# VHH binders against Formin-H (forH), part 31

Target 1, 361 residues: Formin-H (forH), of Dictyostelium discoideum (Social amoeba) (q54n00r34to394)
Amino acid sequence: VSLNEIIDLDREFELLLDKLAIEDPIKRKQMQSLPDISKRTLLEQNKADIYRTVKHKGPIESFADVKSVISSINTKHVPIDIIKTLRIHLNTADRDWIQSFLDNDGVQPILNILKRLERNKNRKRKEHSILQWECTRCIAALMKIKIGMEYIASFPQTTNLMVLCLDTPLIKAKTLVLELLAAIAVTDRGHGAVLTSMIYHKEVKKEITRYFNLVQSLKIEKNAEYLTTCMSFINCIISSPSDLPSRIEIRKAFLNLKILKYIENLRADYNEDKNLLTQLDVFEEELSTDEQLNSQQGTQIGIEDLFSQISSRVTGTPSQQELITLMTHFQRMSSSNLGLGVWTLYNALANQLEDELKIHP
Short names: E, the ipSAE of ESMFold2; O, the ipSAE of OpenDDE; V2, 0.75 times the mean of E and O plus 0.25 times the DockQ between their complexes.

## First folded at step 7 (VHH)

Design u07 (framework vhh_sonelokimab_d1; at its last look DockQ between E and O 0.01; V2 from the best seeds 0.00; counts 0 for: pae E 26.5 > 2, off the site)
Fold by ESMFold2, look of step 7:
Formats: sequence, structure tokens, C-alpha cells
Structure u07 (fold): chain B 361 residues (1-361), chain A 120 residues (1-120)
Amino acid sequence: as target 1 above (361 residues)
Amino acid sequence: DVQLVESGGGLVQPGGSLRLSCAASGFTFSSYWVGWFRQAPGKEREFIGAISGSGDYTYYAVSEKGRFTISRDNSKNTLYLQMNSLRPEDTAVYYCAKDLYLGWTRFDYWGQGTLVTVSS
């Protein structure tokens, strides 16, 4: 076995014992005591047997024939049990089977199910949400393998249909979709696809601005796992670009939606949830770091954009009135006979204040 | 059937002016806030401003204050956008929209848009 090949032998062998229905604890311990070479031999032999000879009671007759599996799901009325069976198989199939599934366009029938559910007037019904959930889990299973992740990240129809599932009432499905989108957004090929798909979501769902429903969900939803995943997704799409201007532009969309107020409320309501607090900290720390880098590099954003960024932080907080008062002073002094000197003096005072606050917080 | 139809887009030189119109039908025009958005290729739709049903109150996005003027004529069921001192950055498809909730925070009906191109 190649030294560069990463094999979790004990974990794979436990999975094999489960698939073979070896449940007697004594027998399992005996088999776990086998030498590593014996475990590898049994794993190889029984992987082939599992995929060649698996007899499945139900609507799919054999998983060994990729084309037969695809034909079984490429119909107008696919029962949930067929999709659940496919999900289980996708999670256990080897790389060669998954490669064949992808090569034969096996993802497209899954997407066709999602597309039909989106067209259906009754997509709020519980059974439709469960079918969306199982289709999303099939996509998740494909994404656990590198070739599947690369395929999904380069196939924009998939991300477009995935973002439309964000409107499901099933919170665990929402959470999974965001997890998958975040994983896609970290990839070079997938980041742009996810951003474009969120524009598509805005267009189809008639949002005021991109991300509006996503940010509103931070107030509406009360599930801490969802909230953590949602903030993680937001952090992911902002932070994935390596260049500062791209990060600033993406973040601006969320700042204009007043996300900092939502973050403040989440800190208060979930002050003991370490996972959520970590994601809130990441957002604010990355914002602060990039603002510092922006001021040092002299990236010349428009004055309107800069004022918008400042306003988005203080609007709706007690600081709003103080900012208005300060801006009124700027307005009065902008026509001073000192000209540039007024702004030089304001800047000098601001720098001194910032220095004092660092020393005496 | 709510309908909003934008018109008046076209080619203008930098520094020029253009007036857009939006013909409204299928709702009581004078009862609702209406507003303008624009979308440059590959960019998000950007809010420009909105005007109350009476026309007495106007709200502008900070970035557009001073160059653009929103008005309405309730006798003609028409919303207007006067754009002055046009820049190449103003090149976009311009949309009019009707407010959902008698405020200006959720717009539920949109026109198909009119293209404005600012080039030399």
C-alpha cells in the first residue's frame, strides 16, 4: 500500500463488519484483533463482494450496475424510499463507482427531482421537504470524495438548485445546505458559483437585496446549530478571496444589511454557546483586520462607500445620535477658511484619541 | 395584475442628463411608496430611492443624494427619475418597484427595466 495513501484501516474495517451484519461483540473483537494485512485483504475481497453481489430488497434491484441505478431515479415519480436507498449507497460506494456515477450524469436525475419540487405549488408539504432533504444528502455524500466535490463545485446548476432549498421549513435541511455551500465556497472554482447562486436566489425569491433572507434568518431562527452554520457560511464566503478588495466588497453587502446588530443580539441571547460565539468573533475580527489593512494600504474606496460602512455600524444603536452630532460639526466646518487645515486638525485629534484609547482602554 | 413599465433609457454622454419614466397600473398608485433600483452587469441590484404615495416624502440612498431626483405624477400614474451629471458608473438597467407594506423596506413588484448607457 502506498505510503501517500491515507487509510483509516480500523474505521473501514468497523464499517465492513457493520455491512456484513457481524454484531456479536465477541466475534467483532476477535476480528478487530486480526493483523493489519489480514484486515486489508478482507476489506478488499469483501468490498468487491458487496458491490458485485449485494441483494437489495426494494425498488432498486442492484447497485453494481451504475446505469441501472441512474435509470431507476430518472423517472417522473421517484419514491422517497428509492432516494433513501441511493443516499445510503452513495455514502458507502468506492471511488470507482462514484466516478462512474458522475461520468454517466447521475447527478442530473437528483437535480431534476429538486427542480420539479421547486415548481410544485405544494413544496411546503412535509413529504416534499423530506424529499428535498434526502436529495441534498445524496449531494452531500458525493461531496465527501474529492472527485465528487470537484464535480459539484464546477457544476453551477447544482448550487443554483441547492440555494433554492434554503426556503424549506425543515431546519436540518437548511443547515445541511449551508454546510455544503460553505464547503463549495472554499474551493477556487466554487466560490464564484456560490456567489452567483445567491444572486439567482435573490432573483427567484424576489429578495430586496442579495443575502436579505439569510441575514433575516439570524433573527427568525432559534436553533443554535443553524445559527452557527449560517454565520460560518457568511464568514466563509467573505474570507475565501485572497485579495482585500474582494473581501471588502462581499462584506459590504452584509454590513449594509446591518448584520452587526444581529451579531450583537446573538451574543446576548447565546452568551454560553462557544461554537456560535466563535463564528461571531471571526466575523468581527476579520472585519477589524481588513479595515486596518485597508487604511494602511490606502485602498481608495469612494467616500460614499466609506460613509455607508460607518453608518451601517452605528444606525439603530445608541451611538447613532453621537455620529449625527459629529457629522454636523464636519458639515459646519467643511467650508471653513482653513480649507484642508480643518481636516488635518480633525485627523491629528483622531489619531491622538486612538493612541490614548490603546493605552487607557 | 400589477404592472410597472420603465421607459426613457438610452445612450448619453458623460455629464449629460436623462429622465426615466415608470408607468404603473393594476393598483392604487397614490397609496403606495414606489422607488427606483439599478443593476450593472454582474453586480447586485442597487437601491436608488423611494417616494411616498402623496409625493411629500422622498428617501434617497446615501450614494445617490444630490444627482438624482425622484418625483411622481399621481394623475398619470407615473414615477420619474431625473438623473443629472451622469457618469460612466451610472451605466445599468434601471428598474422601478412597488412597495409591499406601505413602507419602503420590501418591494414586491418590479418592472422589466430600461437600459441606460453612459459612454463617450
Scores: ipSAE 0.000, ipTM 0.078, lowest interface PAE 26.5, mean pLDDT 77
Fold by OpenDDE, look of step 7:
Structure u07 (fold): chain B 361 residues (1-361), chain A 120 residues (1-120)
Amino acid sequence: as target 1 above (361 residues)
Amino acid sequence: DVQLVESGGGLVQPGGSLRLSCAASGFTFSSYWVGWFRQAPGKEREFIGAISGSGDYTYYAVSEKGRFTISRDNSKNTLYLQMNSLRPEDTAVYYCAKDLYLGWTRFDYWGQGTLVTVSS
């Protein structure tokens, strides 16, 4: 990454932060510490679509009819070429077409393919990996625009299926999946979805602990790009929360997996890889920063910030509706004298729940 | 390491034409979208356009459509920008960029740029 590129990205990102009215210096610093991939994703999501697509004469016909396209992929046996064509089209389609695709549940057939592939892991591994790759690329294409990103981030099954693709032998595919997940994780609504999906991954893949396979990749994989992407993803999921306790908790999981040792080894083995070193630096710097903050007693979290944190965790997850229900209840109680009793009861229940969680983590 | 090297910049009169080149290395060129940007003094970097890995599809900024043409030669790992009907306001440093993802139009790597000056 050229110095000029870094400077440019940082500048643009600063402008974005201004545009978003993020005035808290601490928050700004945290945002600036995000991986470049995350920054760019956020920048792009907030940019107006200024592109006009010009199609050249090629062998691939543009899908003009959304319904026909969806129908073509909504089959039990979808040729890889069709998915490739879809990928190409999705990358060049205008906003209206993509919106129509989403509105007509065009994502579901892609997910169904991924589901089928996951269930049939014992068959021809190479063809399977390619199809999985192409499906992932379709998802990537959708995520190009804000409406697609939001859709993917909010669709409960999407990130779960994406994380399952991490066991593919195709290094490019793994890399892409992590990149996409990292991008999702830094969105307001996507962080919780990604965390939930990582739990899902643990369960499905029978990991010893959450993030185990991911951290082990740092130990066993030799591809620098993939390693960089792994670290980028890790940095994204740790740094995304605005609240210090959440960051500490997430990071703790990685620390418990001895990530620092692996980081040390990576520094030694890849001392000339600037991208990887950057991500390693981010991890260590953020760790240090948060440790310092944690030592500073007395940070009061405002109600609005607390809500934002909770919302960011729950939005896009199955728990979203439950949160809405609770918040609606809180709203009703906020202006009622009778609400005091309800608040007390709620707090009592919450305390009981916390106690139970302490006993049965 | 990903490298992008722009060339072909120079001084041109208003109404003139210029063709820029970008030599790419360090990645599978044909797998990525690549694009052109420009930055005038004191202004923000502006998107000009991009081309798909295969070359079958192009994106252009609305403001530049018709005057600029983007093409690529995957056998040479080279991206081109044909600029016609140049105007003084086109004076800028022009940058080529690599797409962030395979087939995803987000850019993560940039060249050093080549200066284009349009003046009488």
Scores: ipSAE 0.000, ipTM 0.202, lowest interface PAE 14.7, mean pLDDT 81
ESMFold2 (binder alone), look of step 7: mean pLDDT 82; pTM 0.832

Design u08 (framework vhh_8k46_1; at its last look DockQ between E and O 0.14; V2 from the best seeds 0.00; counts 0 for: pae E 17.3 > 2, grease 24.3 > 24.2, off the site)
Fold by ESMFold2, look of step 7:
Structure u08 (fold): chain B 361 residues (1-361), chain A 120 residues (1-120)
Amino acid sequence: as target 1 above (361 residues)
Amino acid sequence: AVQLQASGGGFVQPGGSLRLSCAASGFTFSSYWMGWFRQAPGKEREFVSAISGKGDYTYYADSVKGRFTISRDNSKNTVYLQMNSLRAEDTATYYCAADSYYGWTRYDYWGQGTQVTVSS
């Protein structure tokens, strides 16, 4: 089950619960705990009714009046039920309504809620995480159509506030934030905004270096959906630039954080998770492809850069100890009176090995 | 480069059947939702059907439910639309589309389309 399929299922199931007037929080929690198969069965039984009409009698009285909706959320204290109602409407509103919502600065009240949650001393509480989740789902709903995506991607406050939500303990929220940031990163203007926002995250959260908490989460978190989405986000920000120097620069930050060791551990721990393994393969295949392209372009690479590339690839893998042993041999032989002849011999042996591996891979 | 090639359209009498195919390349097919859309002359493009990457979820517009069946074969990178009990109002150009895994923008990639004509 992909992350997009889970998000679509959750969105549709929430609409079904609203249509069926399941308002008791205990019963809603029980329904949301159903297996995904059961949720899909209930959705199929009621599919036409979910999409035909959404009539919600709640805190927002009329959805036809955009300014009234914005006024209801543009306050100091916005109840979570108002945000949930807005989320439902944003998922069902037509393009003209969404355009008017954007034109009247409807996104800013949503961002103001995220700002207040970040400044609150209890921002790690479950209730605050759920409100962050619902605000993020509102942003997701806007991003489902082109005008919303373009607006969000051009609005730097959004990516800054979204990256700060990565500290939430709610795994669903972390996962959605990364998916949305990846979507922004592939747009014409959004890639730089996402990268800049990760610097902002480092400064606000006092990370050792950019991406440190993101890479560390690959070991800390045990949710396979999150891990897949996190690797997908990393792959996305690396691969989105069309130019090789930009891809090399972005990837270098992750290689310096020893991401290849984390990838090795994930392969071992999740060896049957096809979705995660695919993202791990993408990282390594793109690394290999760009290294080959870089060498084929005839670029001069310094000895330090080459060692860094090799070290980043083998550190944290079973090959690490073998590389250390090999370097120890180089160290011992570097004092040989053969001088250049030692290195010429090493090159000849390396060429012979590479030729043999091509015929016996 | 991403390519979506739709085929299988044609002329059919009311009550007849057609099967549309859409061959995909240039992306990891099993990770993407696939959809069918149609556009009749002088009308807006409208949703017909969608299927999840693994095939676990299928969705249909009300106008085609019970008559059309979407399916996919991930080993052939192909999505299908079986259209039964065709009506004159089903006459349109049918497009296949793919939802970008890295984008939240639904159906970023579109095929060239295939013409379906239902006439007595």
Scores: ipSAE 0.000, ipTM 0.117, lowest interface PAE 17.3, mean pLDDT 78
Fold by OpenDDE, look of step 7:
Structure u08 (fold): chain B 361 residues (1-361), chain A 120 residues (1-120)
Amino acid sequence: as target 1 above (361 residues)
Amino acid sequence: AVQLQASGGGFVQPGGSLRLSCAASGFTFSSYWMGWFRQAPGKEREFVSAISGKGDYTYYADSVKGRFTISRDNSKNTVYLQMNSLRAEDTATYYCAADSYYGWTRYDYWGQGTQVTVSS
């Protein structure tokens, strides 16, 4: 699973084009059509010049001194412009500066802002959302560098606060948060943190089950990028564990939420969206692969779980009635002396069918 | 110390092929995206291709799509760029770069360039 964007790429790229004095509309269009990675590369190469121009538009605060910066954001009322400036600086700062920022607990004031925002839900939603967005972008900036990623992933409360930002009305912000969480989830220590945070999310947001709101978003949201990001996140948290049982267990939660139905709908509704389709394919392929592996290694899955998985796939399809018929038959035979014989026969038939499918896929 | 050593550049006629290699050391290779970039004289450095840490994702510039293939061998800490059907416009200094696996955020490391010249 790839993470595509953790910054406002388009906006920054436009600024770059301006800085480079590319005024020809044709050329600008051509540049705008570049792959994202190309844009990012150009931005990285020119980041010093881009941000010099932006610094002049913001509050003139000396960001040269890490302590001063931290002090400026470690207040009860932090202007959004300061956070924006911080974001810009974090994106351009060298490793040593970032390290110093981390060493001086520069992340904590950002988290404190997020905490405060979460507690004050009743205030003017728009300003708060923007501030939350900018804070999240600061975190994103830190996560661009390995030491920052490691720090964020290891910080006990970071992922908990991040997951709470998933209820923001800003689609871009939700998207970013999911991307960041996905990135964390693929790290050795980060996977557990993200899972734990999703439990935390359930409790705080009073979800029926873990991942409920996330899966429901697949049903209700229409933004293709967000949907893609949702699926990417889901794929990341499922695929991250190296052991099959862990993957199966995590996936089970999503299957129980009928994610396959939503996937089917998404395929139909977004049949031209390559990115989304890719993520959907990943989900299905990994599911299939793990099912195959599980079958080869022996059924470590409980009967109830296995049935749940099958039910999730068949419910709402033409095969549902067939399954019911089979299950009804099994029920009748299960208590009979012939039951074992019936099971044996069915298993033999199933194996035969499987063999036939291998020959004639 | 992090090192990226690119090799395989040279002179080739139009329609010819070259294979670039970039050997990496000093970092966890499989955790990084690897990319190829090129810079022609008087032009800006441009993206050519990238591959994810595990190799499950590949990206190409439109100008090289269908002609170039990026691959990697994590056991050898090496990324490759197979360049087929080379054109004069492919003439450039090619650079290998490493980026964090976590979303193409920063090209943290750059190697030395290897010159590719396509000329009749």
Scores: ipSAE 0.000, ipTM 0.226, lowest interface PAE 13.0, mean pLDDT 82
ESMFold2 (binder alone), look of step 7: mean pLDDT 81; pTM 0.813

## First folded at step 9 (VHH; framework vhh_sonelokimab_d1)

Design v02 (from s12 with S30D S31D S57R; at its last look DockQ between E and O 0.47; V2 from the best seeds 0.00; counts 0 for: pae E 16.4 > 2)
Fold by OpenDDE, look of step 9:
Structure v02 (fold): chain B 361 residues (1-361), chain A 124 residues (1-124)
Amino acid sequence: as target 1 above (361 residues)
Amino acid sequence: DVQLVESGGGLVQPGGSLRLSCAASGFTFDDYAVGWFRQAPGKEREFIGAISGSGGRTYYAVSEKGRFTISRDNSKNTLYLQMNSLRPEDTAVYYCATDRLYGWSHLTDEYDYWGQGTLVTVSS
C-alpha cells in the first residue's frame, strides 16, 4: 500500500469526519484510530448512503439540487434522517450552494418543523427533541458562513423560534441555541432581534419577568458548559450596545432577578472552571465599568427619575408614606452627591421591600 | 385580541381581476407572516400563498403561481391578494390567516388565527 494511498485514505477519512460533523476531538481521535478497512468501509458506506439513501427513500435524487432538497423538507412529515443529511450537507456545502439554499427560502421549512414541534403536545418526547436539535444544528451550520449569519440575523422569525427551543430537555440543544443567540446578539442587527425574541419568550412561556427562566437556569442547572454559555449569552446581550443607558437598562433586568446572588454561588461551586469564572468576571467587570462611567457622565439620574422609580416600587407597600416623606426631604437637599447616595440606599430598601412582599404577600 | 377581517370579495366575470384585503389588528403585524387560503364548496381549504412579516418574501402554491400576487402594507396592517385571470374554479371563500409563531405554512392546522372569510364568485 503506497504511502500516497495511506495519505489519501486519511485525508478522505478526515473529510468524512467533517461531513459527519464529528467535532468532538476525542471522537475524532477514536475514529482516526480505526483500522484502515473500517475507514474504507465507512467511506464507502457514506459515499453510497449520501448518494444512495437520497435515491431510495425520498423524492430527492440528489442534494446537488437545492430546490429538491427544500421540497423534501417542506412537508408535514419530515423524517429525521433527511434533516440529519441536510445538516451534514450544510456543513460541507460550498458558498454557492448555501446562497442558493437561502435564496430559495430553504430556512423557512426548517422553521416550520420547529413550529410544528412547538405546537405538539408531545414535544417532550425524545424523538421530538432530537429533531428539534437537528434543526437547530442546521441553522448553526448556516451561521458558520457570513451570508448565512447575515440571513439568520436579519430574519426575526428565526430568533423567535430559537428562543422557544430553550425549553428543550436536551442540554446540548439548549447550549447550542444560546450560543447561536449570543452570536446573533453581537451583530448590529441581531441584538434587537434577540431582545425582542426574549420578550416573545416571556409571553409564550408565561414567564413572570423577562429572562426569568434563563436566570433560574443558573440556579438549577449543574452542567458547567451550559452555565458558561448562559453567562456568555447574558454578557453578550448586555455588552453589545454601544450606549451606556442601553447596557444599564438591560443589565438592570438581570440584577432585579438577583443574578449577583447566583453569580456568587457559581463562583463558590465552580471555582476551578476557568471558562465559567471568566464569564462571571466579565459580568462583574462590566458592571463596575458601567457604574463608573455612569457616575462620571454626571447623568444625574434626574432626581425625578430616581424618585419615580422608587415611588413605583414602593407604591402599595406599608412603607410608601415614609419613603415619600424621605424622598421629599432629599429633594430639598442641594447636594447631588448626597442625593445619589441616598438614592442608592432607597433602591436597596425598595428591593428589600419587594423581597419581603414576595415572602409575605 | 387578534382579528383578521377580509374584504373585497364579490361577483366577477371570468377573466376578470379582483383584489382582496385583510385588515389585521390585535398584534404586531410586521412581526408575523400572514397567508391566504380558500375553500370552495364541498372542498377542503387550500393554501394560496403567504408573505413574510417584512414583506420581503412571498410563498405560493404551485398551482397559483403567476396568477395571484400577495403583498402587504405594514403601515396599514393590511394584507392583499391580487387575483388575475379569474376562473369559475376560483369560486370560493377566501381566508386570511396568521400564526403566533411568526412562520408561514401551507397547512391549515398550523394557523391559529383566521378571518371570517370573503366570498369570491366567478361567473358569466
Scores: ipSAE 0.015, ipTM 0.322, lowest interface PAE 7.1, mean pLDDT 81
Fold by ESMFold2, look of step 9:
Structure v02 (fold): chain B 361 residues (1-361), chain A 124 residues (1-124)
Amino acid sequence: as target 1 above (361 residues)
Amino acid sequence: DVQLVESGGGLVQPGGSLRLSCAASGFTFDDYAVGWFRQAPGKEREFIGAISGSGGRTYYAVSEKGRFTISRDNSKNTLYLQMNSLRPEDTAVYYCATDRLYGWSHLTDEYDYWGQGTLVTVSS
């Protein structure tokens, strides 16, 4: 039987205060005076935290001081056993510990390990791949709660260093990296960071074009879980934008790499793998749907629609302020006595810039 | 090309103060963390501190935090190092550094781009 209870926010919040052992009458009164939206936010945040608190047990309690833990991993040579212990602790730590870890820049030493491994002449050794994997698992643990996910999605160095780990021979590390990047890509602000990281990957690894190594891996790798995860990642970065032009632009990069031929070969080679076939179907169905939509929009889109699309892409990214500055220039010049000539000049400058960028990618 | 140019070095008496500048060009300055290092004659470069691209986070070598302050002005593409209570042991060439990974660290091998340095001499 389905029970639809009337929500008693004050009673639920009193139970939360009891579970958090907030017994000071003055503090309880202050907490009960919070706005209803604040109380609901705290209730939601603490559903997972209650579970995490119960799980914070074990031999890693000597790692309880956040700054001491961060200092222990902020060294030039971190033994893998230390990072494994950190990974276990991150999976069992309560929300307040994780918040403090993030606030004290605890992610940076993990990223510094990844950076040093990338710069190492022997960065392809098995033990380095296992260390990359354990560092990625630490990041995964942080991403399991909202504050960690928001931090990671807003911190571009993380995605940049994670994409460099895609060169590892350890297939489970590659697979995990793509899972994490896909999770970041579907967030409101993480999509741009993931796209930018793929450009970064191209530059560091000297790829011919963006996504080249990723698409080549669909032919090279034979692990079905990896192939499914790789296609899921590709689908996520294409489908995450709400606007049709963005989806078409991202997809075009993969079509130019002939991904449809790779999909055909995967269907033949893995004809009974339902998870992989589902991801291949998603790619082709989204392509077909967007082609139909594009044909239906045979007329010019309006200024308001175009601005809405651009605004939704840049809000919350580093580009936001630059767009505002550019639009204020347009606003000032929109009343110019030159009339159409202003816009003709802006268009000519923009075309020249875009042509130069094709030469110097 | 990425360029970093330090300036503001010179001769100063013990107990004095000096402000170093690092002018940046060839990249989007406010996207990158930048660090200060120094190298005394015959020694390896040592970390002084670093600041995030936005300026919201700073990190200092333990022994230097109280005397030195790092700041940045992203509108001028300039990083600053304010040094107070200078000692003869602070005599060194001072470098600013950044990398393409948008990160910061206390380790020299984490930085891809370095300035040419500016000499600070603390002597009566």
Scores: ipSAE 0.000, ipTM 0.243, lowest interface PAE 16.4, mean pLDDT 78
ESMFold2 (binder alone), look of step 9: mean pLDDT 79; pTM 0.811

